# Designs tried in a protein design chat: VH-VL binders against q9vpl3. Part 448

Target 1, 224 residues: q9vpl3
Amino acid sequence: RGKINIQRPKAPHYERARVVAVTQPKYPELPKAKSCFKTRAERTQQQQENPYNEIIAREVRNWLDHSRLVAFFHLSSITADDIFRVRVQLHKQNLHLKSYGSKIIEQAVKNTRYEAIVPLFHSNHCIVFSPDPEKTAALLRIVRRVPQMVLLGGIVEETMLSRNQLVAYAQMPGLHAVQAQLVQTLSQAPGHLIQQLQAHQNSFVQVLDVHAKNQMNEETPKST
Below, E stands for the ipSAE of ESMFold2; O stands for the ipSAE of OpenDDE; V2 stands for 0.75 times the mean of E and O plus 0.25 times the DockQ between their complexes.

## First folded at step 16 (VH-VL)

Design C161 (framework fv_imvotamab_arm2; at its last look DockQ between E and O 0.29; V2 from the best seeds 0.56)
Fold by ESMFold2, look of step 16:
Structure C161 (fold): chain C 224 residues (1-224), chain A 120 residues (1-120), chain B 112 residues (1-112)
Amino acid sequence: as target 1 above (224 residues)
Amino acid sequence: EVQLVQSGAEVKKPGESLKISCKGSGYSFTHYWIGWVRQMPGKGLEWMGIIYPSDSYTRYSPSFQGQVTISADKSITTAYLQWSSLKASDTAMYYCARIDYGETFSFDYWGQGTLVTVSS
Amino acid sequence: DIVMTQTPLSSPVTLGQPASISCRSSQSLVHSYGSTYLSWLQQRPGQPPRLLIYKISNRFSGVPDRFSGSGAGTDFTLKISRVEAEDVGVYYCMQATTFPYTFGGGTKVEIK
């Protein structure tokens, strides 16, 4: 849909310039060999980055693994008061607004099912995490009033969704109506349908798990 | 309401062991880091270390590495700070605090503090 | 380790007047990813510290807008536009850009 580069080149330019300076050889150098000599300042910077990469990646991975709703946004310039107001509104809905560096996201999702999301975070971004996928409508309603947050897509019940798919998901009827629709479909299912559901485990298992859990609990996540 | 409730004041002798606690409530305990901060009488603040309760990953300040043990029991949403052998110089107020690297990148909520007094 | 130096050590102020606290770091607090993790904490008498400002200038939840933070690189300032009685206490700057985390020595704000 969009081919306009929404990344902010100036910010990457600053980080690229700093990375290049760290990787430059400083003393003894061979044509084929990589330099292993670094100044104390460069070593200190490298050590600084390494600890945070692991520490923050643990946090990000944990949020990803325990969130049934994850929404990814590009974040334009926004005042501290505006982002704070949005964060408070989201928090009331059990929606957790976070922002991490792109290298951290890459490290956090390395060798996981989420590795494909890395390109979404090469520029300023924010992520909204929630254990409650039924809060997708509330999320979109709140951020609709925030033009600085541009929806890129999301993950619902372990299924990657495009922007349009996430919007469509948010418009689904209340949880009770979703449960009724799912039960109706399963009641009519032939063996082929069950086999197809098993073949697409990530996409469908979470929907079924949510529906089955709500059916056992007799709860509905209706809210506006 | 995010709340960190620490165990009560302790009076100990040098050489004794001690384990103080920090119980978190009002938030998803395993999604946030817990850090420990020391404040000696009449002095400022010193960072001791952090733990991620989800997997018990820890990192210590070099000044406290080997002096204390930081641990957590996520089943009861509690973090701990432990000494195997207290010294008189360990007399201080000890705070636990929560860290959110995705928002504040700082100690956003603090416990009430646990006064540890080590005297002969 | 990054040394954080606060000035003044004590700041007596008249109620309703502004206060300004300075914090200098021994090296730049700009992380290689571009963010600066400088915070301000307030410790009222007999109470634990509480977060006021994070990432230089962002007010934390429940912090009045009379508190503001500014600065860059190695020089940072906390301002209280109109000091109230509840603002009495010790203020600390803190950096989380580099391990180990370090705090300034504190600035005591008092009412004259």
Scores: ipSAE 0.771, ipTM 0.890, lowest interface PAE 0.8, mean pLDDT 79
Fold by OpenDDE, look of step 16:
Structure C161 (fold): chain C 224 residues (1-224), chain A 120 residues (1-120), chain B 112 residues (1-112)
Amino acid sequence: as target 1 above (224 residues)
Amino acid sequence: EVQLVQSGAEVKKPGESLKISCKGSGYSFTHYWIGWVRQMPGKGLEWMGIIYPSDSYTRYSPSFQGQVTISADKSITTAYLQWSSLKASDTAMYYCARIDYGETFSFDYWGQGTLVTVSS
Amino acid sequence: DIVMTQTPLSSPVTLGQPASISCRSSQSLVHSYGSTYLSWLQQRPGQPPRLLIYKISNRFSGVPDRFSGSGAGTDFTLKISRVEAEDVGVYYCMQATTFPYTFGGGTKVEIK
């Protein structure tokens, strides 16, 4: 009689396994200990009913509406002290660093032109606001020194830009510089055209003069 | 620099109306909230209410609801606290302060205060 | 309303010595978003209040490092590592987690 392996009991025959499975006392699932943790749904509902959400959402909308530069950042393990330092630096450049909850942002931008930004706020984040789009380069310069701040994208002059587009924008010469260059180019164009026209005329006159001189020389009879 | 400048001290009689002012400068007045705080002589601080100057949205403490009116004129970056009928019990120092809900969630800059004395 | 209770009422301190002020709330100050909106204010004699600490432990701009805040839930502490003469005044805790906003009764810091 083969030693009953008590450590690895042979699976019962299929029919027996079926009967055992059906006859196994369904112990009432222990009441899932109401996780002291409010479900995401409960937290969300409580957040929606919080009068503070309306207050803060109003502020967020106002910042969005009055800013010509908005930049969105992910925050990765940044300390309060680091944030403070960055804030001070940004403030000196008239850049305003703010942090809001994702639900607040969602509420603030719901049914607005800014609704597309909601997916950016799934983690720890901050927003930088500025009334001056020319400060984009300054913003990126400051943030480059803070590895914990990761640029996600932004809004410049009511246009949503990707991270790469925002970086490219910052690298462009300022509007005034571009305008100045354009004016210079435009101012040089007439002068160049005039020079080309004059050069062509002068060359034509020279050719005619040479032709006239050659004809005169051919008509001079070799006095023998 | 962020500054809040309040109107001067007031001496009034019971039953008189009063409007005191708080002018903000050195920041975007429409982007931050203004709160009013009362401090009775020798006592602690009491929150009265808040206003958002951009659209004049207001919230009051239940203790001050209907007792005072908070308003703002964003064109001159000024907030106001008003009584229709003063009582002797309204004698106090009144402070305006800026609230930053984006960072501190607190009163980050304060006015110098306005002393209101109500006596018969 | 959330009641804020400060202890002690008065704190006589020798110059250069540490001071500690306690603030207890009647309810949890943890907001639904997970932040705790507790602040500490300093009011020097004859001056308006000044923000020292926000969100439990963050020093406001211009506040010396000798000031520190700590705590969680319902119990909070302001510490001054080395009291200076300019630190004389009344200190208030404030909660902004729930309307109406409420202040502690204040703690008077004096130099022995």
Scores: ipSAE 0.537, ipTM 0.776, lowest interface PAE 0.9, mean pLDDT 86
ESMFold2 (binder alone), look of step 16: mean pLDDT 93; pTM 0.951

Design C162 (framework fv_imvotamab_arm2; at its last look DockQ between E and O 0.36; V2 from the best seeds 0.69)
Fold by OpenDDE, look of step 17:
Structure C162 (fold): chain C 224 residues (1-224), chain A 120 residues (1-120), chain B 112 residues (1-112)
Amino acid sequence: as target 1 above (224 residues)
Amino acid sequence: EVQLVQSGAEVKKPGESLKISCKGSGYSFTHYWIGWVRQMPGKGLEWMGIIYPADSYTRYSPSFQGQVTISADKSITTAYLQWSSLKASDTAMYYCARIDYGETFGFDYWGQGTLVTVSS
Amino acid sequence: DIVMTQTPLSSPVTLGQPASISCRSSQSLVHSYGNTYLSWLQQRPGQPPRLLIYKISNRFPGVPDRFSGSGAGTDFTLKISRVEAEDVGVYYCMQATTFPYTFGGGTKVEIK
């Protein structure tokens, strides 16, 4: 009985070959799993300029242009309920929490002074708008209680600020307080100057008086 | 509190012009969109169009394009819906509503409605 | 236009019992950015519509917790866990994913 060459099995009889050929399970070619990872590029290309984006971009631009305080946040695993709670708290302070798509933001800020904010919107994000820059401290106080909201940066008085700069800004005394301090300092300055000027004059007078007294003592003839 | 207050009920004849108003208060009028919605008697809601008061940008439903004009006066925080020539088929309740695309992406606050009756 | 179909047309409910309203869209309401802009509105007799739910499942401020929204893609549901007398009215679903915005035909909730 010839050694069955396992490496080159003899072709089965024609009839068996036919049956095997017909019974071979044609495994449906697994649909080439279109790699669910549509490359970022493919996702970006098919995004036909949704007329919606342009419309909403208008709104975003208007918020940016009329806000003196803008803060950008990353959202990390925040629930809808948590967002709602935060929104309510912010609203009480005339702080407006908004969420827009990254493409909308990109369109809104394209060729504007705000273009530098685009990289901040690569993930889940929200924006807080306010007409009042003095509300920065209030904003940070509220958000501090929400660990899921991570401050990325902001715009205050048309100046872009890093996270650290925004925190520092919030710690600064209000403009009015600083102005008041300045006025106080300025109001005290003349008094100090006058005192210093008078001190020199007084010192001079004292020196003259001493000189005069010494001269008078020298002129007193020792009556022998 | 956010409020939209609409003008009173109107009774008109076919062929007459009409302009109804929606006044917003309690929020920044220029930052939010205003939409108009028609509700015919005993019927559902129909979206008519929207306006952005900041720059008066408008978009209409195809069904209402050319049939009505939506406008706004930001100085008095008022939006308008107007007809150049009314038809009997224009008889309906008209609602204005605020749209917030940054939060709800829908109509979050509504006016009380304006009933328009067009009869010969 | 996206057609929104609501079922049932009428929903008679006993006080304290749950109610469920279905809304189906002719197309997916998932926006290119991944959000689904479906809202539920309540219109009480003689009153303007009121926003209940936005983006499928988010309750608008002031809306009782007995209202809940769910769904995905083309199928959406509004649930009332315990119907109260004040819940009588017509409920509408609305899509804002594509212009023009479109509403469902409405579901009338009545007390038996």
Scores: ipSAE 0.850, ipTM 0.927, lowest interface PAE 0.5, mean pLDDT 88
Fold by ESMFold2, look of step 16:
Structure C162 (fold): chain C 224 residues (1-224), chain A 120 residues (1-120), chain B 112 residues (1-112)
Amino acid sequence: as target 1 above (224 residues)
Amino acid sequence: EVQLVQSGAEVKKPGESLKISCKGSGYSFTHYWIGWVRQMPGKGLEWMGIIYPADSYTRYSPSFQGQVTISADKSITTAYLQWSSLKASDTAMYYCARIDYGETFGFDYWGQGTLVTVSS
Amino acid sequence: DIVMTQTPLSSPVTLGQPASISCRSSQSLVHSYGNTYLSWLQQRPGQPPRLLIYKISNRFPGVPDRFSGSGAGTDFTLKISRVEAEDVGVYYCMQATTFPYTFGGGTKVEIK
């Protein structure tokens, strides 16, 4: 059972059919064939990396478990001196700048609610950890002066926030856990909000109709 | 200001036990690894093992597995290197050093060293 | 185990002149994610080691700019552009790509 599986949906639109066909793999068995040609050095290195990745993932999990604020950034080319200056500024605010390999992050968050962050680490990146979620505003203010660090999103009080949600969170005073959940709720799909508004609109119309009918009945005198 | 301060020099006889210490300060002790490195008199550096103080996970160099015990007490920000029965060949300088896999990926700060002398 | 070989074993140098230290690993130090975890350490006489360079070429904070690192794969170099009296000591390369962590044999830099 090494047959070629090409999915070509029936497509009335010419441009869509071409894009889908280009992105589909022609030989789904290719990974199996490539694995057969791995050298002994590649196999040995992969075995050594897996246990080593777990050792480093332990550090990542510890930072995640003890950080009520976690922010993820894309990192463009930056000098070691410049990144060190940023790290010192962040450290003064109890903000800890780190960078880990993508497979280490994947292994650290495996079987957790944070698995969704893994795609963020396909490119060059860095992470800021802090036990202090109120430092989100300070973090954003410091990084605003560092165009090489581009905010991708974060975790606040164990709640995942997008870039825009994290920015909105930083502007809210008060209880941070409640604020993070509120920002996430307000950012839910408009369809959910529309359903609530439609229910309230229907209820309001029904109350007005009943009230109008009652007023008409009270005003109407009977005749013979 | 990151500091690793080790316990003082030790003079011991073969067969005695010993526990030397490495106290970390100026940083979050439980978020960074501590490694131990041996330097025999007039020789180079040899990695002995590492510990993560947050959960006491350890990893030893094969040449030191079963020869020493690495431990930590996070409540007093201290790591330890311990022998149950010293040998004359254990005479060396012993260093602790910090590892940060999120920045330098190596030994960034070192203790001053503890000289252990084992002789009759 | 990855064997780290340093040359020369001793580098006597005239004050103010450059020094160059080579480190060769028995296999590639490139981790599967593209980073190479090679470090350079300095041990002055009677002192503990200190970190000079990490990840091939990054100077650790507080290290003078006369120290530089370069290399790739299995071949690495530490350079001191203008040797000063305080640079006397033994220099070690170290790999942290895989366990066990291993050091080079050391290169003694001294003023002649």
Scores: ipSAE 0.773, ipTM 0.890, lowest interface PAE 0.9, mean pLDDT 81
ESMFold2 (binder alone), look of step 16: mean pLDDT 93; pTM 0.947
OpenDDE, look of step 16: ipSAE 0.848; ipTM 0.928
ESMFold2, look of step 17: ipSAE 0.752; ipTM 0.873
ESMFold2 (binder alone), look of step 17: mean pLDDT 93; pTM 0.948

Design C163 (framework fv_imvotamab_arm2; at its last look DockQ between E and O 0.29; V2 from the best seeds 0.69)
Fold by OpenDDE, look of step 17:
Structure C163 (fold): chain C 224 residues (1-224), chain A 120 residues (1-120), chain B 112 residues (1-112)
Amino acid sequence: as target 1 above (224 residues)
Amino acid sequence: EVQLVQSGAEVKKPGESLKISCKGSGYSFTHYWIGWVRQMPGKGLEWMGIIYPHDSYTRYSPSFQGQVTISADKSITTAYLQWSSLKASDTAMYYCARIDYGETFSFDYWGQGTLVTVSS
Amino acid sequence: DIVMTQTPLSSPVTLGQPASISCRSSQSLKHSYGNTYLSWLQQRPGQPPRLLIYKISNRFSGVPDRFSGSGAGTDFTLKISRVEAEDVGVYYCMQATQFPYTFGGGTKVEIK
């Protein structure tokens, strides 16, 4: 009885081969794992332009265009109640806290001077709008009490400011105060200049007078 | 305080034109949307359409498209709802309401309503 | 159109007792950006509607704590922990997830 070569088993009899072929479990081809990574293109195509995005984008644009102060915040685990409290406080200062979807913001600022703000809106965020840039200090004072609101940056008088710049701006004396100081300084300047000019003239006159007196004294002949 | 004040009750005949008003106050009128809602007698609320007073952009419910016109005059902070030809079926209470898409995404403040009665 | 179905149609409640109103949508109200734009409105007799709850669970300004909203997807609930006399009226759910905006049929809350 020939040694059954376990490494090269003889082809089974035709009938057995047929049975084995039919009884081979057809393992359902594992559904080709739809690569969970919908290509960026597929994600972009499925972005069914939600009609809301376009409609609401005009509102966002309007706020941006008519606000002299805009501040961007990241929201970290803030409760609805906390947001409400902050909103009330801000509203008392004519500061308007708004929250929009990132896509709405993106659409609103596309091809505008505000396009640079888009990267700020990758997470939970809110925006504070104000027609009054002087309210920056008030805004920061209110938000300082809310650790869940993280200042990312802002726009003041059409200038984009970093977080640090916005904080610095808030610490600056108001434009009117600076103007008043400038006016005061300028009003004092002529007086000082006149004094300095007069001082030199007076000094010169004094020197001349002394010289004249000395000359007169030299010309007085000692009448022996 | 945010207020929406609507025009008074109207009694009209079929075929007549009508324009009712909604005046906003206490907020920046141009920054918020105004919506109109119909409530037939003893019935629920029906959304009619919205307008953005800033640029007078409008969107209507399909059910009301072509049936009414929504407009706004931002200079006097007033929104309007108008019919060219009233029908008896237009008898209802009409509400204007403010929409804030940046906060509530809903009708946050409402007018007192305008009752429109169309009777032959 | 999204159909909003409210239950019950009428809710007789004893003063001081809790009330619960259900609202079901014909499709998910979750917006592509993650928010669900469901609101609850209260209409007292002879008065205009008033916003109570927005985005499922947020109380609007001036709304008492006894009002609470919950839910997700297609099922939403408004709860009144202790009904007061002033709570008598019709309550509406509203979706603003897509146009056209649609309201529930309303639930009438009455005092027994």
Scores: ipSAE 0.868, ipTM 0.939, lowest interface PAE 0.5, mean pLDDT 88
Fold by ESMFold2, look of step 16:
Structure C163 (fold): chain C 224 residues (1-224), chain A 120 residues (1-120), chain B 112 residues (1-112)
Amino acid sequence: as target 1 above (224 residues)
Amino acid sequence: EVQLVQSGAEVKKPGESLKISCKGSGYSFTHYWIGWVRQMPGKGLEWMGIIYPHDSYTRYSPSFQGQVTISADKSITTAYLQWSSLKASDTAMYYCARIDYGETFSFDYWGQGTLVTVSS
Amino acid sequence: DIVMTQTPLSSPVTLGQPASISCRSSQSLKHSYGNTYLSWLQQRPGQPPRLLIYKISNRFSGVPDRFSGSGAGTDFTLKISRVEAEDVGVYYCMQATQFPYTFGGGTKVEIK
C-alpha cells in the first residue's frame, strides 16, 4: 500500500465536484466526448498563453542580465496618474520601472542565477532596472514619497541585497570616494585592525549590558 | 529622445526583392521589441510581426508568415523587413514601432513609415 | 483571431465639444493573468500613428488630459472632453491580449 502525503495539494473545487459526482449513483452515463472537449479546450488555452511566457521571459532575462542595479518592490493600489509621475521621475535618473506578471517572472528566472528572487513575486510587484548602480540613492529618495511602492530588496553588481543592505549601499559615497577610502584603509592596516577590535569590544560590552538589564526585568512573573 | 528612422520610399517591379530598414536611437535598442505594421492605401492597420533584437527571436502574424522576413542587426541598432519577391498587392505604407511589454504592452514609438510601391 | 469593431466610422464634431469613440472586441480582452491590453492610437493626416492610451485607461507620455479611456471585458471607449483642431485624424483601438495583434477599423474625427 502506498504512503499518504498529507501535504499533497488539494484538488480545485471543480475537481472535487467531479470526484463527488463519480462516487454518487449515476442515472445517465457521463459522455466521453464531453470530457475530451474539456481537455482539448484546456490544451488550447495553454497553447494560447505559451507565447507570452516565452516573449516576456526573454525581455526580463535581458533586463536582468544588463542591469547593474535591480530593485524589487511590492506595489499596492495606485492611480494611473501617480504611477506615471513616478515613472517619469525615475526615467530622468536612468531608472526604468517595469511591471510583469508574477507567473511570468517565475518562469523567466527558473534555472538561472536569479532563481533566488522568485519569492519576491508572490504579491503584486514592480521592478526598477538601471545600468547605473550609483543611482540607488536617487531611487530610494523618489520612492520614499510613494508609499504604494514598498522596497523588498535588490541586486547590485550581481550581488543579492536585502532591503536593509540596499539602503546601506545607497548611503555609500560614489565609487571614487569608496575606492579612495579602501586605499586609505589598506595603508592603515595595523592601526585599522586595532580600531576595529576596540570598536567591536565596546559594542559587545554595550550589548551585554542591555541583555543583563533585560534579564533582570524579566525575572518578575506576569500574573493576571 | 526615442527615435525610429526608416529608410526612404521604394518603387519596385513585381518579382523584385526589397529590404527596408528601421534604425532606433535614444534608447537601449536591444532591450525593446520592434514590430512591423502595414497600412494599405486608404485602409487601416495590420500587425505583421515582432522581433527582439537582443537574440533575433521573431513571431509573425499568420497572415504574413512565410511572405516576409523580419530581422535585426543589433550592432547598428537596425531592424529590417524583407521580401524575396514583391507582388503588386504589397503596395502599402510600412511602419516599424517599438514595444515595451514592461510598461505599455503596446506600440509606444513609431517610425515615420516607408512607402513601398509595386507596379509594372 | 479577436475582431475589433469600432463605432462610429466617422465622427464630425464641433470645436470645443466632446467626442466619444467605441470599440468592441469579439471576446474578452482580459488575459488569464488578469491584465487587459487594450490601446488607443491616433493617426493625424499624413503622420504615423501615435500611442494615446494603453491598458484601457493609462495616458501615454505627452498625451493631453482631455483624452481618457475606459471600459472592461469587450466594450471600451475613448473620450475627448473638448475637441481641438489638432485632434482631427483617425483613431484606432488595438488589442495585444493575444496573438495575432488586431486593430479596429478606425474612426475618423473631423471638424464640422
Scores: ipSAE 0.795, ipTM 0.907, lowest interface PAE 0.8, mean pLDDT 80
ESMFold2 (binder alone), look of step 16: mean pLDDT 93; pTM 0.953
OpenDDE, look of step 16: ipSAE 0.842; ipTM 0.921
ESMFold2, look of step 17: ipSAE 0.769; ipTM 0.884
ESMFold2 (binder alone), look of step 17: mean pLDDT 93; pTM 0.954

